# VHH binders against EKC/KEOPS complex subunit cgi121 (cgi121): the designs that were tried, part 191

Target 1, 174 residues: EKC/KEOPS complex subunit cgi121 (cgi121), of Schizosaccharomyces pombe (q9p7j3)
Amino acid sequence: MILPLFPETQVHVFVYENVSNCAAIHEQLISQNPIYDYAFLDAATILYKKQVYSAIIRALEDRRDEQMKTKTIHSEVILSLSPKTEISSAFRQFSMTKKSKNIVVVKIDSKLTEEEEFERLDKLVEGNRVEFSDEELQKLIDFKVLKKNYKLDPSTLENPLASILSSIALRGYS
Below, E stands for the ipSAE of ESMFold2; O stands for the ipSAE of OpenDDE; V2 stands for 0.75 times the mean of E and O plus 0.25 times the DockQ between their complexes.

## First folded at step 20 (VHH)

Design pm17 (from pl1 with S104V F107Y; framework vhh_7n9e_1; at its last look DockQ between E and O 0.86; V2 from the best seeds 0.84)
Fold by OpenDDE, look of step 20:
Structure pm17 (fold): chain B 174 residues (1-174), chain A 123 residues (1-123)
Amino acid sequence: as target 1 above (174 residues)
Amino acid sequence: DVQLVESGGGLVQAGGSLRLSCAASGFTFNAYAMYWGRQAPGKGREWVSGITWRGRSTLYASSVKGRFTISRDNAKNTLYLQMNNLKPEDTALYYCAAGIFPFVTDYSDYDYWGQGTQVTVSS
């Protein structure tokens, strides 16, 4: 997918459920294996497609403006999901862990079609691909984690999208 | 209550300039992407321009690119549209809109709308 705001940047997002090798993937990420050049998110922390895309947009703005806080665009996406400025906090909040079961995978600057990228990623992830949609994300979300990450209260739970995206937008500025 | 109030419209000759303003209130302005749209007589609503939360990125419809400039002042909760080299086909009611998700080009996805300000460009 091409973002109108960043026409030179192709983005792909994939969702996997029942992933059996998150621990192995995590080790590769720690070792900074370039084959694993993706943002691996814990699906338990993602409720909306717009949440992911908002983070991507912010990360891309930061990169364009040479204001990234992290080393890679993918790590910046993870940071951009968080209402907190601390990188370590953002990763604890949103990054895939060894114990994750369901994941959202983001690829920035892809040179491949979505299908080609999927074929590549499918060699790395041992799980079932599902549609990247609010409906599927809603099945994988842990609301306790979501509430904690974005400090949602009963008044904001009626429309958590606005609160989530506001948190993303206002990080470092509030 | 959420309010978006547009101003700055009027009658101008072709080739002229106008600067529209949109005063926002009732919501966290800098948490929203802002947009301009327009509706000409007998036509549907048309997306004109968008700007992200901090004004770091902008996007324009092809019909206005190079002539219009969108900007925002988050300290004043105000959105602007500088319109240069206006053409008769720019004649329309111009709307200000807010969207929690950035760079939405479909009016149906915007969260808040203004009442609009009339821009008329004479030939």
Scores: ipSAE 0.875, ipTM 0.927, lowest interface PAE 0.5, mean pLDDT 95
Fold by ESMFold2, look of step 20:
Structure pm17 (fold): chain B 174 residues (1-174), chain A 123 residues (1-123)
Amino acid sequence: as target 1 above (174 residues)
Amino acid sequence: DVQLVESGGGLVQAGGSLRLSCAASGFTFNAYAMYWGRQAPGKGREWVSGITWRGRSTLYASSVKGRFTISRDNAKNTLYLQMNNLKPEDTALYYCAAGIFPFVTDYSDYDYWGQGTQVTVSS
């Protein structure tokens, strides 16, 4: 996928369910293994495609403008999902953990087609790929976690998308 | 209640300039990407320009690049379009719009629309 604001930047997003090796992936991420240079998110925290893309757009805008707070674009995507500025909190709330069962995986600056990137990623993740769609994400979300992460307001209950995306947009500015 | 109120339209000679404003109320302005669109007589809506939350990224339709400048003032909840070197083809009703998702070229993501301000460029 090419975003109109960032036409030089190829982005791929994959969703896996029933992942059996999250603990192994987590150890590789802690070790900063460059083969695992992706953002690995817990799917229990992701309800919308637009949630992921808004975080990506913010991270890319901050990278371009030399305003990133983390060391890599992938870690910046994880931070950008959070309503709060604390990096450690963003990782605890949104990153895949050893206990995760379903994941969303983001690759920024890919030089590969989606299917070529999938072939590479599929060697790392032991699970079942599903479509990156709102329909599939809604099957994997934990609404209690979502509501806690974004402190969802009852007045916005019927349209949680706007509240979630506002949080992503306003981190550090409200 | 959400309002987007455009102003600054009018009659202008070809080669002239106009500055459009869009005053926003009833929503958190700086959480939204903002857009200008236009509709010429008897035509469908045409996307003109978009701007991200804090104004750091902008996009323009090829028909207006180099002549139009979008900007926003988040302290005043106001969106602007500076229109220079106007052509008769720019004659249209100009609308501002707001979208919570900042994929600036996709009309389907707009949440709110203004009523529009008429720009008429005479030859």
Scores: ipSAE 0.795, ipTM 0.893, lowest interface PAE 0.8, mean pLDDT 92
ESMFold2 (binder alone), look of step 20: mean pLDDT 84; pTM 0.843

Design pm18 (from pl1 with G99A F107Y; framework vhh_7n9e_1; at its last look DockQ between E and O 0.91; V2 from the best seeds 0.86)
Fold by OpenDDE, look of step 20:
Structure pm18 (fold): chain B 174 residues (1-174), chain A 123 residues (1-123)
Amino acid sequence: as target 1 above (174 residues)
Amino acid sequence: DVQLVESGGGLVQAGGSLRLSCAASGFTFNAYAMYWGRQAPGKGREWVSGITWRGRSTLYASSVKGRFTISRDNAKNTLYLQMNNLKPEDTALYYCAAAIFPFSTDYSDYDYWGQGTQVTVSS
């Protein structure tokens, strides 16, 4: 996928359910294995495609403007999901953990087609790929976690999209 | 109540310039991407330009690129469109729009619209 704002940057997003090797993936991330150069998100924290893309856009803007707070574009995507400025908080809130079952995987600066990237990622993730859609994300979301991460209240629960995206947008500015 | 109020339109000769403003109220302005669109008589809506919520990224339709400049002042809750080297084909009602999604050229993603300001460019 190509974002209009960043025509030179190819982005791929994948969703996996029932992943059995999140712990192993997590260890590779800790060791900074370059083969695992992705943003691995806990699907329990993601409700909308636009949530992911909002974070990606913010991260890409920050990279372009040399304003990234983290070391990699993928870690910046994770940070960009958070309403908090603390990197550690963002990772605790949104990053895949050893206990995760369902994940959203983001690849920035891919040189491969979506299918080729999937084939590569399929060697790393032991789970079932599902469609990257609001419908599928809604099946995987933990609303308790979502509410906590974005401080959603009953008045915003009916349509949390605006609140979520506002939180992403206003990070560091509110 | 959400309001987007456009101003700055008018009659101008070809080659002239105008600066449009859009005053926003009733929502968190700096959380929204902002856009300009236009509609000429007898034609559909045409996307003109967009700017992200922080004003760090902009995009333009090919028809206006190099001539129009979009900007925003989040402190004033105002969106601007500097239009230079205007052409008769730029004649249209210009709309301001807001979207909570950071950026989209798809009108279906826009949440709020203004009433528009008329721009007429004479030959």
Scores: ipSAE 0.860, ipTM 0.921, lowest interface PAE 0.6, mean pLDDT 95
Fold by ESMFold2, look of step 20:
Structure pm18 (fold): chain B 174 residues (1-174), chain A 123 residues (1-123)
Amino acid sequence: as target 1 above (174 residues)
Amino acid sequence: DVQLVESGGGLVQAGGSLRLSCAASGFTFNAYAMYWGRQAPGKGREWVSGITWRGRSTLYASSVKGRFTISRDNAKNTLYLQMNNLKPEDTALYYCAAAIFPFSTDYSDYDYWGQGTQVTVSS
């Protein structure tokens, strides 16, 4: 993926459905195992590719400008998805949990091609890879969770893109 | 209703300067990335410059880098383009655009477009 503002930063995003080992992955994340240095998101919270890329771009801007609030760029992506500034709230709302079934996985600063990164990730995740696309994300989203996370009213749930991206842009400034 | 209204164009001698403004209304300005483009007679649209929603990141086409400066004033809902050392090849209709997505050079990602202000640089 090419991000015009960060042309030397290679980013990969993967989507898995029917993941059977989220509890095991979660324990590795708690243990800070460096092999698991990715952002693991619950796909129930992600509706658009642009949602993920907006959070990535914000996290990268904040890293460049020494404004990060969390310890890693991947944890900063998770924070950046949230409309709220509290770190623990962002992780509770957007991170993969032990109970998650479908996930979106982000790697920033990859030194590998997409296929090489996939080969490494596929050894860690027991599930079925699907395309990172709005079409696949729409199959995995939980609209009740989305509505709650971004405080969407029922009338905007048909096309909530602008509301979601505004929340990502304005966190801490509204 | 969304409006983007450019101003500040005109006739200027080569080597001169102009400052363009783009007044925005009808949307939450500080949630949008903003852009300048231009179109010379008989040519397609040319991407000129872009700026993220809080102004912390900018990007320029190589043809204008070092001569043009994009900026924004989120309190006044206004985007600017300072154009220095103008050349006859800078002659074009200059227009601003807005996108809720935080930064892209792909026109399909842009949500709103202004009508433009003419800049003519005499040799």
Scores: ipSAE 0.826, ipTM 0.915, lowest interface PAE 0.8, mean pLDDT 93
ESMFold2 (binder alone), look of step 20: mean pLDDT 84; pTM 0.846

Design pm19 (from pl1 with G50A F107Y; framework vhh_7n9e_1; at its last look DockQ between E and O 0.95; V2 from the best seeds 0.87)
Fold by ESMFold2, look of step 20:
Structure pm19 (fold): chain B 174 residues (1-174), chain A 123 residues (1-123)
Amino acid sequence: as target 1 above (174 residues)
Amino acid sequence: DVQLVESGGGLVQAGGSLRLSCAASGFTFNAYAMYWGRQAPGKGREWVSAITWRGRSTLYASSVKGRFTISRDNAKNTLYLQMNNLKPEDTALYYCAAGIFPFSTDYSDYDYWGQGTQVTVSS
């Protein structure tokens, strides 16, 4: 996928359900293994494609402007999902954990087609790929987690897109 | 109530300049990407320009790039379009729009629309 603002940056997003090896992937991420240079998100925290793309756009804007707060573009995407500036909180709230069952995986600066990148990723993830779509994401979300992460009240839970994207936009500026 | 109100249109000679403003109210302005579009007489709507939340990223239609500058003042809840070296083909109703998604050229992604201000460029 090519985002209009960043026409030279190839982005791929994959969704896996029923992942059996999150603990193993987690260990590789902690050890900073470069083969695992993706953003691994817990799908329980992701409701919309636009949620992921908004975080990606913010991370890319910060990279271009030399304002990144984390070490990699993928960790910057994780931070950018968060309404709060504290890096540790963003990782606790949005990253895949050892206990995750379903994940969203982001690759930025890919030199590969979507299917070539999938072939590499599929060697790392033991689970079932599903479509990156709002329909599939809605099946995997945990609304209790979403409400906590974005401080949603009953009125915003009816149509949370604007509240979620506002939180991503306003981090550090509200 | 959400309102987007454009101003600054008018009649101008080819080669001249105009500055359009879009005053926003009723929503959190700095959470939204902002856009300019235009509609020429007898033509469909044309996307013109976009700007991210804090103004750090902008995008322009090829027909206006280098001549038009989009900007925003989040303290005043106001969007601007500086239009230089105007051409008769720039004659149109210019309108602003807001979208919570930070960048799109697809009108279905826009949440709020202004009524427009007329720009007429005479040769």
Scores: ipSAE 0.811, ipTM 0.902, lowest interface PAE 0.8, mean pLDDT 93
Fold by OpenDDE, look of step 20:
Structure pm19 (fold): chain B 174 residues (1-174), chain A 123 residues (1-123)
Amino acid sequence: as target 1 above (174 residues)
Amino acid sequence: DVQLVESGGGLVQAGGSLRLSCAASGFTFNAYAMYWGRQAPGKGREWVSAITWRGRSTLYASSVKGRFTISRDNAKNTLYLQMNNLKPEDTALYYCAAGIFPFSTDYSDYDYWGQGTQVTVSS
């Protein structure tokens, strides 16, 4: 996928359910294995496609403007999901953990087609790929975690999208 | 209540300039991407320009690129469109819109719309 704001940057997003090797993936991320150069998100924290893309756009703006707070564009995506400025908090909130079962995987600056990227990623992730859609994400979300991460209250639960995206947009500026 | 109020439109000769403003209220302005669109008589809505929530990124339709400049002042909750080298084909009702998603060229993704300001460019 090409974002209109960043025509030179190809982005791919994948969703996996029932992943059996999250612990192994996590270890590779800790060791900074370049083969695992993705943003691995806990699907339990993601409700909307627009949530993911909002984070991606913000991360890409940060990179373009040389204002990234993290080391990599993928880690910046994770940070960009968070309403908090602390990197450690963002990772605790949104990053895949050893205990994760369902994940959203983001690839920035892909040189491959979506299918080719999937084939590569499929060698790393032991799970079932599902469609990257709001419908599928809604099946994987943990609303308790979502509410906590974005401090959602009953008044905002009617339309959590606006609250979530506002939080992403206003991080560090509110 | 959410309001988007456009101003600055009018009659101008070809080659002239106008500066449109859109005053926003009733929502968190700096959390929204802002957009300009236009609709000429007998034609459908045309996307003109977009700007992200903090004004860090902008995008323009090919028909206005190099002539129009979108900007925003979040402290004033105001969106602007500087239009230079205007052409008769720029004649349209210009709309301001807001969307919570950082960027979209799809009107269905926009949450709020203004009533528009008329721009007429004479030959």
Scores: ipSAE 0.879, ipTM 0.930, lowest interface PAE 0.6, mean pLDDT 95
ESMFold2 (binder alone), look of step 20: mean pLDDT 86; pTM 0.866

Design pm2 (from pl1 with F107Y; framework vhh_7n9e_1; at its last look DockQ between E and O 0.90; V2 from the best seeds 0.88)
Fold by ESMFold2, look of step 20:
Structure pm2 (fold): chain B 174 residues (1-174), chain A 123 residues (1-123)
Amino acid sequence: as target 1 above (174 residues)
Amino acid sequence: DVQLVESGGGLVQAGGSLRLSCAASGFTFNAYAMYWGRQAPGKGREWVSGITWRGRSTLYASSVKGRFTISRDNAKNTLYLQMNNLKPEDTALYYCAAGIFPFSTDYSDYDYWGQGTQVTVSS
């Protein structure tokens, strides 16, 4: 994907459903295995492609301006999804856990085509790849989790895009 | 009550300068990316410039880069376009737009539009 502000940064996003090995992946992330250098998100927390890209754009802007709060660009994407500034809160709310069933996986600074990156990732994730689309994300979201993470009321939950993206934009500035 | 109101347009000689303003109300300004576009007579809309919500990133169409400067003042809910070294080809209706998505050159990603202010550059 081409991000207008970051034309030299190749980004790939993948969605997997019915993932059977989240616990194994989680252990590899804790051990900081470089083969697993991706952002692994719980799909129950992601409703829109724009939600993911908004966090990516914020993370990339912060990296460029030397304002990152976390150790890697991928962890910075996880932080950037959060309306709160605390890193531990962001990971608790958005990161894949051992109990996750569906995931969204982000690779930033890829030197591979989408298909090549998929072939690498597919060796790590035991699940079924689905399209990264609002249609597929809507099937995997947990609206109770979404409401809690972004403090949505019934009115905003009806059309939550602006509320969610505002939270990503305003973290640390509201 | 979302409003985007452009001002500062007018008639100016080639080589001159003009500063456009876009006053915003009815939404949380600093959560939105902001943009300028223009439409010359008989032509489609042309993307001119964009700026992220806190002003840290900007982008310009090649036709205006180096001559135009986009900026924003989030305390005043106002977007600006400083236009220098104006050419007759810059003659157009200039309008501002806002989008909740942090940055896009695709008009389908924009949420609000102003009515526009006319800029006419004489030879």
Scores: ipSAE 0.839, ipTM 0.920, lowest interface PAE 0.7, mean pLDDT 93
Fold by OpenDDE, look of step 20:
Structure pm2 (fold): chain B 174 residues (1-174), chain A 123 residues (1-123)
Amino acid sequence: as target 1 above (174 residues)
Amino acid sequence: DVQLVESGGGLVQAGGSLRLSCAASGFTFNAYAMYWGRQAPGKGREWVSGITWRGRSTLYASSVKGRFTISRDNAKNTLYLQMNNLKPEDTALYYCAAGIFPFSTDYSDYDYWGQGTQVTVSS
């Protein structure tokens, strides 16, 4: 995937369900293993493709402008998903945990095709790849978690996209 | 009610300049990407330019790149389009649009549209 605003940056997003080795992946992330240079998101917190891409775009803008709050572009993606400015809060809200079952994996600055990247990632993730689509994400979402993360109320639950993206957009401004 | 009201259009000679404004109301302006489009008589709608939520990124159609500048003032809920070195082929009705997604060149991702302001460039 090439974003119009960032034509020199290739982005890939993958979704895995029924992942059996999230704990092992988490340990590698803690140890900052460069092989695991991805953003590993808990799929239970992601409802829309546009939610993910919004975070990616914001993170890329921050990197370009040398305004990242985190160490890596992938951690910045995680932060960018959150309506909160605290990094620790963002990670608790959206990052994959040892207990996660379904995950969304984001790769920034990929030098590989989507298929090649998938083959690489498939060696790291023990689960079933599904389509990165709103339909599949909707099957994996935990609405309780979503409502908590973005403080959604009954009036916004009918179509939470605008509220979610607004939260992402307004982080640090409101 | 959501409103996008364009202004600043008019008649100008080739090589001249205009500055369009789009006043937004009825929604959280700084949570929306903003766009300019245009439609010339007998032609389809043409994408002109876009700017992200915070105004940190911009993109232009190749036909206007280097001549037009998009900007926004989130404190004033206003979008701008500075148009320099105008050409007769720039003659069109210019529309302002808003979309909740941070950036898209696809009109289907835009949520709100203005009524447009007419720009006429004479040779």
Scores: ipSAE 0.905, ipTM 0.945, lowest interface PAE 0.5, mean pLDDT 96
ESMFold2 (binder alone), look of step 20: mean pLDDT 86; pTM 0.859

Design pm20 (from pl1 with G55A F107Y; framework vhh_7n9e_1; at its last look DockQ between E and O 0.92; V2 from the best seeds 0.86)
Fold by OpenDDE, look of step 20:
Structure pm20 (fold): chain B 174 residues (1-174), chain A 123 residues (1-123)
Amino acid sequence: as target 1 above (174 residues)
Amino acid sequence: DVQLVESGGGLVQAGGSLRLSCAASGFTFNAYAMYWGRQAPGKGREWVSGITWRARSTLYASSVKGRFTISRDNAKNTLYLQMNNLKPEDTALYYCAAGIFPFSTDYSDYDYWGQGTQVTVSS
């Protein structure tokens, strides 16, 4: 996918359910294995496609403006999902853990087609790919976690998208 | 209640300039991407320009690129469109719009719209 604001940057997003090797993937991320150069998100924390893309856009703006707070564009995506400025908090909130079962995987600056990227990623992730859609994400979400991450209350639950994206937008800018 | 109120339109000669304003209220302005669109008589809506939350990014339609400048003042909850070197084909009703998504050129992603301000460029 190409974003209008960043026509030179190709982005791919994949969703996997019932992933059996999250612990192994996590270890590779800790060791900073370049083969695992993706943003691995816990699907339990993601409700909307627009949530993911909002984070991506913000991360890309950060990179363009040389204002990234993290080391990599993918880690910046993770940070950008969070309403908190602390990197560690953002990772605890949204990053895949060893205990994750379902994940959202983001690739920035891909040189491959979506299918080619999928084939590469499929060698790393032992799970079932599902469609990257609000419908599928909604099946994987943990609302308790979502509410906690974005401090959603009954009044904001009527339109969680607006609340979530506002939180992303306003981080460090309140 | 959400309101977007455009102003600054009018009659101008070709080659002239106008500055449009859009005053926003009823929502968290700096959490929304803002956009300008226009509609000429007998034509469909045309996307003109967009700007992200903190004005970090802007984008323009090819037809106005280099002539129009979008900006925003989040402290004043106001969106602007500086239009220079206006042409007769720029004649249209100009709309202000807001979208919670960081940026989109698709009108379906916009949440709020103004009533528009008329811009007429004479030859």
Scores: ipSAE 0.903, ipTM 0.943, lowest interface PAE 0.5, mean pLDDT 96
Fold by ESMFold2, look of step 20:
Structure pm20 (fold): chain B 174 residues (1-174), chain A 123 residues (1-123)
Amino acid sequence: as target 1 above (174 residues)
Amino acid sequence: DVQLVESGGGLVQAGGSLRLSCAASGFTFNAYAMYWGRQAPGKGREWVSGITWRARSTLYASSVKGRFTISRDNAKNTLYLQMNNLKPEDTALYYCAAGIFPFSTDYSDYDYWGQGTQVTVSS
């Protein structure tokens, strides 16, 4: 996918359900293995495609403007999902953990087509790829987690898109 | 309760300048990306320019790049379009739009639209 504001930056997003090796992936991320240079998100925290793309766009603006707070663009995406400015809180809330069952995986600055990137990622993730779509994400979300992460009240839970994206937009400015 | 109200249109001679304003109310302005579009008589809608919610990124249609400048004042909940070196081809109804998604050139990603202000550039 090509974003209008960042036409030279190729982005791919993948969704896996029933992942059996999150603990192994987690160990590779801790060791900073460059083969695992992706953002691995817990799908229980992601309800919309626009949620992920909003975080990507914010992270890319911060990189361009030399305002990143984290070491990599992928870690910056994880921070950018959070309504809070604290890095450790964002990772605790949104990153894949050893206990995760379903994940969303983001690659920024890919030099590969979507299918080529999928072939590489599929060697790393033991799970079932599903479409990156609002329909599939809705099956994997944990609404209790979503409500807590974005402080949603009952009136906004019917259509929380604007509240979630507003939280991503206003982090550090509200 | 959401309102987007454009102003600043009018008749101007070619080579002249106009500044359009779009006053916004009924939503959290600084959480939204903002856009200008235009529609000339008998023609389809044309995307003109967009600006992200913190004004850190802008984009322009090639037909206006270098002549038009989009800006926003989040304290006043107002979007602007400075139009310089106007040409008869710029004659159109100019409307603003808002989207909660940080930036898109796809109208299906927009949430709110204004009714527009007429700009007429005489030869």
Scores: ipSAE 0.788, ipTM 0.903, lowest interface PAE 0.9, mean pLDDT 93
ESMFold2 (binder alone), look of step 20: mean pLDDT 85; pTM 0.849

